# VHH binders against Dopamine receptor-interacting protein 1 (Dorip1): the designs that were tried, part 6

Target 1, 310 residues: Dopamine receptor-interacting protein 1 (Dorip1), of Mus musculus (Mouse) (q4kl13)
Amino acid sequence: MKTLFEEIKASIKNNYNQDRSFWRPVLPWGGVFTIKAGRKAVSCTPLYVEIRLKNTCTIDGFLMLLYVILNENESFPRELSLHFGREFVDCFLYLMDTYSFTTVKLLWIWDKMEKQQYKSEVHKASLVIDLFGNEHDNFTKNLENLMSTIQGSYCSNWHCPTRVQEDQQRTISINPPQEIPHGNLIRLAVDELFCSKIELCEERGCGGLREFSQRVFCHGAPPFVVLNMQHWKPEDLAYVPYYLDLSDHKYLLEGATLFNKEEHHYSAAFQIDGHWMHYDGLRNVNLILLNKPPEFLLLSSLVYIRATEK

## First folded at step 20 (VHH; from y2 with S102P)

Design n4
Fold by OpenDDE, fold request of step 26:
Structure n4 (fold): chain B 310 residues (1-310), chain A 119 residues (1-119)
Amino acid sequence: as target 1 above (310 residues)
Amino acid sequence: EVQLVESGGGLVQPGGSLRLSCAASGFTFSHYGMSWVRQAPGKGLEWVATISPSGGITDYVDSVKGRFTISRDNAKKSLYLQMNSLRAEDTAVYYCAKGWTPGTYFDYRGQGTLVTVSS
């Protein structure tokens, strides 16, 4: 299993996954990270560094990790410079040392947006989202616009009182099917919500056919999506699709949010090299392999990040 | 990237006919309802016609009913508007639009093609 360091390193080296290392959804990854960084040789004694975060923003986590690794690892700056240039590394370190973290974060996000990492009319709002550490607010109020979708439909019956319909959803909420079909249930549920289809009109006495258009995001494809999984079971994580096609965009699995019923806080499950890990900054052992659903935890959401085409 | 390119506009006499075309790219054309909208000089955007993804359902603004026909070819990723019995009041820039709910949200439209009906 790869360490966080190795995972970050691998992400940076992979051009296709490069952008994923920078854009992250607001996840409760916990407030404390432990970095295991090597020196000159693999055989050297690792240096352990603890990073304390004030919030659970994954971008914050990334930036902090990057900063610490660049300062504590001798080879990583050189390696990173091969990909982004020495100026990038020097500038990043300079900014982190000279300016407030918030400023650096904003500049970082701005840079990514300027490079068309994310295009949206509500992109400025996304900056605000990442400045807050309240998971509930971030996953509900703050992300509402980003997750908003709309789907139009027409009934074939000219006399249908609801011939033209427009269904706007503020969140992506999917429900498990009543009957368990064969296949990936989450994917099916997503398709049911997003895909074009023809159904019998549900209007009483209508008898017409209702045709649905593909559901679209109201403000353009967001950099990430959060699927509300409140009606699903924690064990359903075993059947999570790696990717989803949403409105002609591909999204890749990033992680899950879990709600602790006893402590009334969120924790995070995320994938490292295909393995699910549970992170809870409030626990002594805060990073563990997910072998089974943790006790007293409820599945809250699944998080996907938009894939980069080039 | 989503692209909609309209063509077929021009000058026509009253009572004449034109056929507009829209070439679509950058999205799964067959999954989306499509519409034609128009903007006459000095007026706002007006919905003209809508067609469902399959083409099985069509709808028109009252003023063009019986004269205009919206159609699509999903294999060619093309949207069409056959305009017959054109009137002076049909003069407008016509836009191909992705989406189909009249008076509501359209996520994309083309640059438009000018239709001028004049004697």
Scores: ipSAE 0.655, ipTM 0.874, lowest interface PAE 0.6, mean pLDDT 74
Fold by ESMFold2, last read:
Structure n4 (fold): chain B 310 residues (1-310), chain A 119 residues (1-119)
Amino acid sequence: as target 1 above (310 residues)
Amino acid sequence: EVQLVESGGGLVQPGGSLRLSCAASGFTFSHYGMSWVRQAPGKGLEWVATISPSGGITDYVDSVKGRFTISRDNAKKSLYLQMNSLRAEDTAVYYCAKGWTPGTYFDYRGQGTLVTVSS
């Protein structure tokens, strides 16, 4: 009768024995999906009776975050349906709420990934799908037009061969500023991507100045954004902003994904009603309530949700 | 909430002048390039003029070059179009748009202001 999200919230509220963990595993790493031979018939393909998923940590943290985000605001399922399709959003929520975790991973692979983004082969009557790789390729790149932005610019030189330019991006990737750390490096890197500016034109032989307008979201301000931070070193991450302004819209920190280099393994941290949790699909007890916000020294991505405008 | 309110349209004789204004609110006006676009009766939208965030760069459709001047006042959060030597072909509803390059998304959130050029 209760959704998974309601069960998680209840466990936060009722920290009875100070266990600090959610008792049901959520999105365990990998997975096995059993197929009955009579359900699908492909005459030119060898029969297999199951699908085995490996190395799913490249999507698991984000799938958990997506589930939390869809439950943060009653309008978000409708808004995200405009980008992902209503059938996907409805099916995703249903599968998460019925604990059909291997199936929800297959939904993501089938509906949002391309075949060249993963390896698959038949082994011992199992179709093995291997998601080894990185989160950008396996998740963030596949968010459709959600985070699509455009920035237009003009060169002051009337004779510039590329006087008018438009830069369109489907993801938000930020790089550490080259200036030594003075202030909020993450906010500065966001501003470098988004803000209006005037710079020397890069066109060969031009010599003019190029003026950029502020970068805008192509389909309106999305319910959430993901900042891809693959190139950030731990020493550059002294401060993670709890809020950002993106194209005149306020965004609030909802969570992050973390990368353990020794294990080549992703995990996630996120908040529900101000309470931070850590998710790691490799652990038997894989959802743990934190005493304080996580330390973000192993960041892979930051996730921000749009603040309610009033 | 982004709001763009156009004004200054009216009926004018060929060869006459009009000055259109656009009052902007709900966004940081000085950070965005702006445009005027128009729609003649029974036709699609046509880009007319563009101005950079600083006001230092402008561009115009060929049919209005030398006759129209786009300008902005970032302190007043206002965009202007001075239209001189008006022709019957300039008859249209004029819209203020948040966006300034071809192929960018234009926001036409105002109702527009009608300019009619006839004798």
Scores: ipSAE 0.687, ipTM 0.895, lowest interface PAE 1.1, mean pLDDT 85
Fold by OpenDDE, look of step 22:
Structure n4 (fold): chain B 310 residues (1-310), chain A 119 residues (1-119)
Amino acid sequence: as target 1 above (310 residues)
Amino acid sequence: EVQLVESGGGLVQPGGSLRLSCAASGFTFSHYGMSWVRQAPGKGLEWVATISPSGGITDYVDSVKGRFTISRDNAKKSLYLQMNSLRAEDTAVYYCAKGWTPGTYFDYRGQGTLVTVSS
C-alpha cells in the first residue's frame, strides 16, 4: 500500500508545471482534502504541493501540510524533533502513513497538553469527535462540559431569599465588557468572569450587596480553554494576551481561529516552536510564518493551553 | 496543595475571650470566601461564621452572634475568629474552612484547634 507521500510524489512526475489533483478524505469524518502537485503552492516544499480543504477542520489541513513538509524537508524534522521530541515526529509520520488521521489529530492536540490530562476521565469527553459530520456540535458540547464552572455568591442582606447562592454548572462565556476600560480588554473580561466581585443584588427589592466568589471549574482545570471572540469588535481585539490566569492555573495562547469575511471561510493560527504559523487550506500558499497579526481577518476564537506545572 | 492551619485554641473560662487564627496556602486566598466550623464533643459539624472574599460580608450562626467576629487579612492569607463572652457550649474543635456556604459542606478544612470553655 502506497503511503500518502508516495501518492503525492507519483502525482508530480517530472514536470513541475503540471497540475495534478487528487482527492482524499481528510479524516473518516466526511471532510475531504485536495492535493495538487506541480505548482508552487507551498514555498517551503520542493514538491510544490497544494492542499485544499473541503468540509473539514483547518487543523486537519494543517496536519496534512505538516506531513508533507516533514517528508520533503530534510531539516524541518530535526528542528521539530527538538521541540516536540523525535518520538512525536516519528509517531506522527507513522500514523499519517497508516491513515490513522483521527489518532493523529488527537496526538497533535494532546501532545501539547499534560500527558496526565490525556488520560484523565474528565477530559475524555473532549476527545469525542463526531465522525459523521457534526464535529462542530460535538466539539461545542464537549467544551460545554469541559468548560463548565460554578461560582458562589453571598448577599449582605439578611432577608435576601437567595442570600447564599451557588450558580449552577454552566459554561464560561467571555463577553466584551460594557465599559471600555484602559488595558487588555480580553484579560479584563476574563478577570471579570473569574475573579471575585461585589455587585448590587439583583433580587427584587433586596437592595443588598452581593459578593461573588472566584469562579471555579466544575471538573477541575481543563487542559485548554477556548475563547469565543465572535461577539467582540475588531477594534477591541487589537491586543491578545499571551496568557490567562484562570482560577489557580495559567493558560498560554497556542492558537487562534480566524475568519475571512470576504471569502467566508476560517483559517487557523498556531504557535510552533515559538513562532506563529498561519494555515489557510483554501489558499494556494496555505502555510505562512506570521511576523505580525494577519490583516483583513477577524479573530473568531482563541485557544489557550494550560501551562505545565513545574 | 491547599493548606489550612488553625491556631489559637486553648482552655478559657466562661466569659473569657479567645482569638483563633488560620493560615492559608495553596490557593488564591483573596478570591475565596472562608468559614469557621466547629465540632463539639459528641456532636456533628456545625457552621459558625462566614466571611466573603473581600471581608465586606460576614455571617454567623445565631448562637454566636454578637460574641464572635470573623475577619481576614488577605495580604497575610489569614483568617481570624475573635471569640468573646465564651460559653461552655462553645467548647469544640474549631476548623478553618475554604468556602462560605453555611452548612457542613466545604472544599477544604484544616486539622482544627481545640477550644475548651470550662470553669
Scores: ipSAE 0.034, ipTM 0.484, lowest interface PAE 3.5, mean pLDDT 74
Fold by ESMFold2, last read:
Structure n4 (fold): chain B 310 residues (1-310), chain A 119 residues (1-119)
Amino acid sequence: as target 1 above (310 residues)
Amino acid sequence: EVQLVESGGGLVQPGGSLRLSCAASGFTFSHYGMSWVRQAPGKGLEWVATISPSGGITDYVDSVKGRFTISRDNAKKSLYLQMNSLRAEDTAVYYCAKGWTPGTYFDYRGQGTLVTVSS
């Protein structure tokens, strides 16, 4: 197959009734990149001949999801190029499609992460880069401009000391409703963050009513959004919506990342053409076809993609 | 596809009146505060007036208070600006905007309608 995505799709069709796995490992945990004796190795201080990556599960699931997202809609590579840079998007897709998996992780680390987000050390002529931590710090934080929103409000009282307010958020931050034990809690929390409303002004002694406009994306509706679910309890996750309305744009569930607290390890689940896949970089066969949708009881994040519009 | 189409501009003498209209489509009009902003020749954008989603809250730049009235019709998905007692200083391209606070009203505007106040 010409691209990795096309090979995965062909494997799904070919192996639907027998082997539900993709035989070649995709984005294996960690990685080693050997530097050939050449121009780059001579110019480095201190000198090293290989790069070793450790604890990469904090980005691996999201990198897999990003690859799937970029292949799900013909417009998304162009749109995401406006946010991430065309060079990054083109290089990312090329490296994934040529199975250069350690190199694509290096692309993320050096192009999108700040040096303070990871530690590195040269030991015995190996540069060791350690991504121990959590997914939000190592991946989602580096997307915050993409998902930035703003909501403006006015108080009806001309004397209100904070009459005009703007609430800007760099991520889509939602909390479980405290007083509603049933229903689609995620959809309710999203609606509470985004919807227009009128409330009693919280300023002491004001007595006015504060009217909120619908929350909007600062840089246009992004091709995808990430919801950080780390603080949601399993009891609050009885229903994960396949559809969300965000600022008059339809979003569809693309996938999720999962966190095993006992092993401190991340994995991911996502859809390709309606078929659910599970990805775990620590396994020898690390991309498998699921026989039914996952239940999402160990959520770290949810990923939604913008639906095709008219 | 968000679309804002302004109309009603033209040439008017000082002291005259004009009524600007803005037809909105591609979004749930009643959920958003709206505003009018203007750009005089050779100048930057200036906020003129703001109206809340319900229409219950309005605000104006001081130079137009008492002369301009912002209104909306949520059923017709339309925003209006009634401009009375026009002055030469009001000459500008007027834009309808899908935003109503300083961080929002410059990002989603139509192509504008020209108002010229001259003898």
Scores: ipSAE 0.659, ipTM 0.891, lowest interface PAE 1.1, mean pLDDT 85

Design n4
Fold by OpenDDE, look of step 20:
Structure n4 (fold): chain B 310 residues (1-310), chain A 119 residues (1-119)
Amino acid sequence: as target 1 above (310 residues)
Amino acid sequence: EVQLVESGGGLVQPGGSLRLSCAASGFTFSHYGMSWVRQAPGKGLEWVATISPSGGITDYVDSVKGRFTISRDNAKKSLYLQMNSLRAEDTAVYYCAKGWTPGTYFDYRGQGTLVTVSS
């Protein structure tokens, strides 16, 4: 039995047929799904809360991208297992291969939400996940562990209250620069975030110079990086860099999540065997070969994969 | 309203050259990456080239690398495509598009200009 990935690959036969697509069952990630509390079902049902999913989720696109990434790079499953757990990764791949997409989505949501909320005994009896409102933020938060970075800083002023070395740990958030410099704004923003810098210690009110170390990933360079682009202006997204330098590693653009303004749902674009594909789980013809940029969609996120040192 | 108007298309012999132009209006041209796309007879739309807002970065489909040059004049709100060493397979309607390379999106494209490469 061919895996989902193999089936997808097999559908890519002729690069000259720019309108090539194949049909797969529509993913049940559009609509509303309610999970009620009370069933100790380890895999899909929250133990303590009712979760209402209003589907049109960046998670859908991400999960597809993740699946492709894991199948394209043999080392990534092991590497991701260090972050997500081996059981999760194995289960994820299995469920995707068996076309259990709803279960996969629930698994992801539950796994990531539980880890963050496990200690809160006072969880709301009902959690509504509004995929139109807070879905992207929630999605980004669920990647916090993978994207966590640390940066040290120290002030040159002896009278500074924070004169002692401080380490700041946070998930990276690449925001557009306040000033529109010439060049690739995304790349510049990334560089600014990760590079060493000296700044006036204005926030601390001491007037000294604060030296920041290079920012590094807390858990080592991740196999992939997802950039949330929702806060960027369309004009700032006019050019997407093909690669990013993060810490000491190079990351290559391998996918994106897109938002359809008219139909109010997310889709994904990703590379398979060097070809860009567009996946829309709410369409009967849900996977198409891209030989052109997708039209009339908003960029929601970018996915970069760590380059292999070949 | 965003408008993109292509010009410069025509009939050329193989090995010939042609320069396409696109006049843009209705948006801040200098803030947006621009692209050329083309559609050959009986074929789907194909991406050809992209240029960054500043013009400092360009990208091309492999089949046109070394032959085509995308450029822009932000003061004139114009996009250009210099096409050299034209081949029969380059025959297509060429469209100016507001947007970037495959994997990203563009919002608008023009009506197109026909380029025919024939002996």
Scores: ipSAE 0.000, ipTM 0.250, lowest interface PAE 13.6, mean pLDDT 70
Fold by OpenDDE, last read:
Structure n4 (fold): chain B 310 residues (1-310), chain A 119 residues (1-119)
Amino acid sequence: as target 1 above (310 residues)
Amino acid sequence: EVQLVESGGGLVQPGGSLRLSCAASGFTFSHYGMSWVRQAPGKGLEWVATISPSGGITDYVDSVKGRFTISRDNAKKSLYLQMNSLRAEDTAVYYCAKGWTPGTYFDYRGQGTLVTVSS
């Protein structure tokens, strides 16, 4: 049986100019990966792999990326071994290759997560990993290159000391509005971040108007976006928009990650026909219908997948 | 698909005028700042002018100030560059670009239109 890594390699072998896609279930994590491989694909790994996650938590995504990097980069296993120990790295790879995903996840959560602070740079142009951060750090920040955005702005005042500005963000963090406007709060928050607007220049004494261009992705529209929802309440899950328009690209809701503050683990939620399903791979009854917003879970992130261009 | 198509280039004598046009499609034109950039023979890409999404704010490279005027028609999804008092040093391929930060990132640009200023 071919390993996932072997499948990825096979997909790009002798066909560097064509993107090949395949589905890979990651059971019992309960998710599915859509993997596109090729040099022209959006590069989120040293293999120029585009990974889309479906019905899984962000930790699973992180672990998958870690697995790919460990297999692709010759020096990274050695580097990581200095921090985690060689035994861990070997065990991790073995477990991944044997599809022992639950064990891997438990190992990460219980034994390695947040024990240390470490950042590794693998191909500066592609990926920076904080292996000891929380789920958001490990997943969202590690994909910052993919999701990085920039927004330019100009002040109408010619004498403004900051007439030309750029706001570059490595992650997509949205905050609840201070005022409860009518409409979808998440959409409004996203629009506040992405949309063109005119505001009073914040420079002291300027008095000019600052006009913002629409925010754009620095490296093209990513295959998915992860919204940091740390400042949002679990009840907001009931009002999650089905789609987002980001920089002229449509993104469809894939799911959410939820954090259990008591048990200190993450679970996944996803919508099916307008209903939320909750998947917790660490539970015996691991898939349930959410009839109401979860009261004891914290919303960690929302995941949207770029719609296929017809 | 994002498309930017420049037109209006040609041969002109020093002191003459040209008006460049750019037809945009494949994105929400009115939401983006737009720019003109140029590349002279043997030189790198140079920012020329920028206009805000609404058209209310414009900016120019110093060498063209007072001579060039950038404008846009959002309804027509068009960008314009009125070039007056043309000089030999203005000879370049002019590109319409999506984006507006001088010296920074433009995600799209057209194929360009050649402007030659010669006696």
Scores: ipSAE 0.662, ipTM 0.876, lowest interface PAE 0.6, mean pLDDT 80
Fold by ESMFold2, look of step 22:
Structure n4 (fold): chain B 310 residues (1-310), chain A 119 residues (1-119)
Amino acid sequence: as target 1 above (310 residues)
Amino acid sequence: EVQLVESGGGLVQPGGSLRLSCAASGFTFSHYGMSWVRQAPGKGLEWVATISPSGGITDYVDSVKGRFTISRDNAKKSLYLQMNSLRAEDTAVYYCAKGWTPGTYFDYRGQGTLVTVSS
């Protein structure tokens, strides 16, 4: 029996028509999990007979991307197990491959999210879990042990009150440049965060030069990185880099999440073997093969994978 | 893969001098601050000196100021520690480290080079 990933790849191979859709729904928005019959004891109160998930688009695109990433390189399940736990990675892949989509969302919610990150309530004997909000609060915030970076700096003035400084970031947020820059705005913003540099020290009255070392990952270069791009305007997104160098590792564009403000709805785009796909959990046909790369005009996040260095 | 190879250690009498070298590969050497750290027998790891990516900023632990000089050659991807007026208390294994601030200077380490200062 083929895995879900193998079935998606087979669907791509049969694409003699443009914009071919995948015939099975994947990660439909929301979900209902029915408590199995015959349960005799309930360890919680009040009693409920089903779990209903709402507004799951804040995690769905990233769950789809995580699945693709775990299948992208033979070493990534092992590497990501160090950050997510082996049991989580094994269970996640099993649930995805058996089309247990509501259950995989519950795995994320209960294993990786804290209770204060979502609302839950029993209504008419259903436990309702509501993931209304944003992708950062519901997904990328929980990647701290993977995404954390640090950059150290020293001021040249021996007497500077803050001579040694360290800037630690728990996630990677990329802000648009303030000046009218030349060239690729996204690459310039990434370089502003990561590259070594020398600047005037901002300490009042100091007069020294502050030198920054290259920013590094606190837990080693991860198999994938997420760049939070929430504050970018469409006109600034004309050039999305397909390659980035981060801390001496080459990263390749794997995909993106997209946000429709009018619908308050997230979707995703990603590539498999150079073929771009669009995922939208609200659609009956929710995984579609694209005939060209997406435009990224509604960008929420960019996702890059570490290149194979064989 | 990151590689740091220390050399130049040995046995020296108090008041003597040694020059330690570290050959770096597997990363863009000129983009990182670098440090020397040391571990005395039976003791914990101690930061000794740091140098900025450009080489323009240095700092030292108080016990070695005026006696040790850290330097780098970015073209040769090499880090150096000139140690003068050596004391018995300087006896340790010396490590080259990629990183230069408390949260970063243990990011990568080589095998180290032993410096023994005794009569």
Scores: ipSAE 0.661, ipTM 0.883, lowest interface PAE 1.3, mean pLDDT 85
Fold by OpenDDE, look of step 25:
Structure n4 (fold): chain B 310 residues (1-310), chain A 119 residues (1-119)
Amino acid sequence: as target 1 above (310 residues)
Amino acid sequence: EVQLVESGGGLVQPGGSLRLSCAASGFTFSHYGMSWVRQAPGKGLEWVATISPSGGITDYVDSVKGRFTISRDNAKKSLYLQMNSLRAEDTAVYYCAKGWTPGTYFDYRGQGTLVTVSS
């Protein structure tokens, strides 16, 4: 039996001459019945791709993109399993491969609503989706535990009262510098965010040392991180780095959320078998191949996945 | 408050076995991967093993593969490390750590338990 992902791949011919470094964003929210890249909407060969969903819900788009990411990255399923539970990931992939989209959706919703999931072990905090709220914010918030960091790093005193607490998890927010330096602005901002600065904790009543100016992953290096780019000017986002070095780990760009200011909705770009695609659930032809960054869209967030550890 | 308390360490001869235990409290144990790390005398902290929340996925540093087994009991909020065929180079303070990533990037760990492998 051919899997969903295999069917997608079969419809795509690789073009090795394409620049693959500009966009890899994830998870637009929007009701979709079918993700379809038609021939007329594709500006370049390969062939069109059609992905059919049973529901017209924003969650379906999310689930589809999660599925794509899981299949495109060899290590991601394992790492995600370490966080969500293997049973959940396996069940999710199986159901998606069998085109049981409704079942997948119901399981997700049920976990959110009932704090339970059938035959799965899931990190509950990561699956709270507000079906009727701000889709982007909800998505980002839901992923906090996966890429959780704390502002104000560890105190050398393990018993420090101001030490990192379990509930102090935050999304990585990247803000533009006050002065625009020459070079990759995003990279520089990330480097600044993770640059170690030691401060004496004595001033705060502890005998240890603390790095207050550095963000640290509170649960170890997460399988992926989400960078909030909402505070960046569009003009400053001429280049999105493909790689990030965070806490001695390398992360690869896998996705971005995009916002249409005129129509007030989110979309996403992601890669299928080496081809960059744009998904917009509000369009009739809601999936198209990209040969350049989408025009008239604002970058909302970037998603990076940790590279495989050897 | 997160608490991790290790036990089971001691003196053992080469080729012997030990089973370490870790009692966890102060957080939802079943939601998190857990790890064992160790620090040999005069050396830095080294990752040893990791187990997923459900226990379905385990990973080990190469030097202990086939000899050590990490396991957990979520009902008891306990983490275990079965150590077989112990070697002198396994001598270290072993720490239970909250986290699921190979490496030394952990926010919480216990006080440790000393394992000494010597003739």
Scores: ipSAE 0.000, ipTM 0.250, lowest interface PAE 14.1, mean pLDDT 63

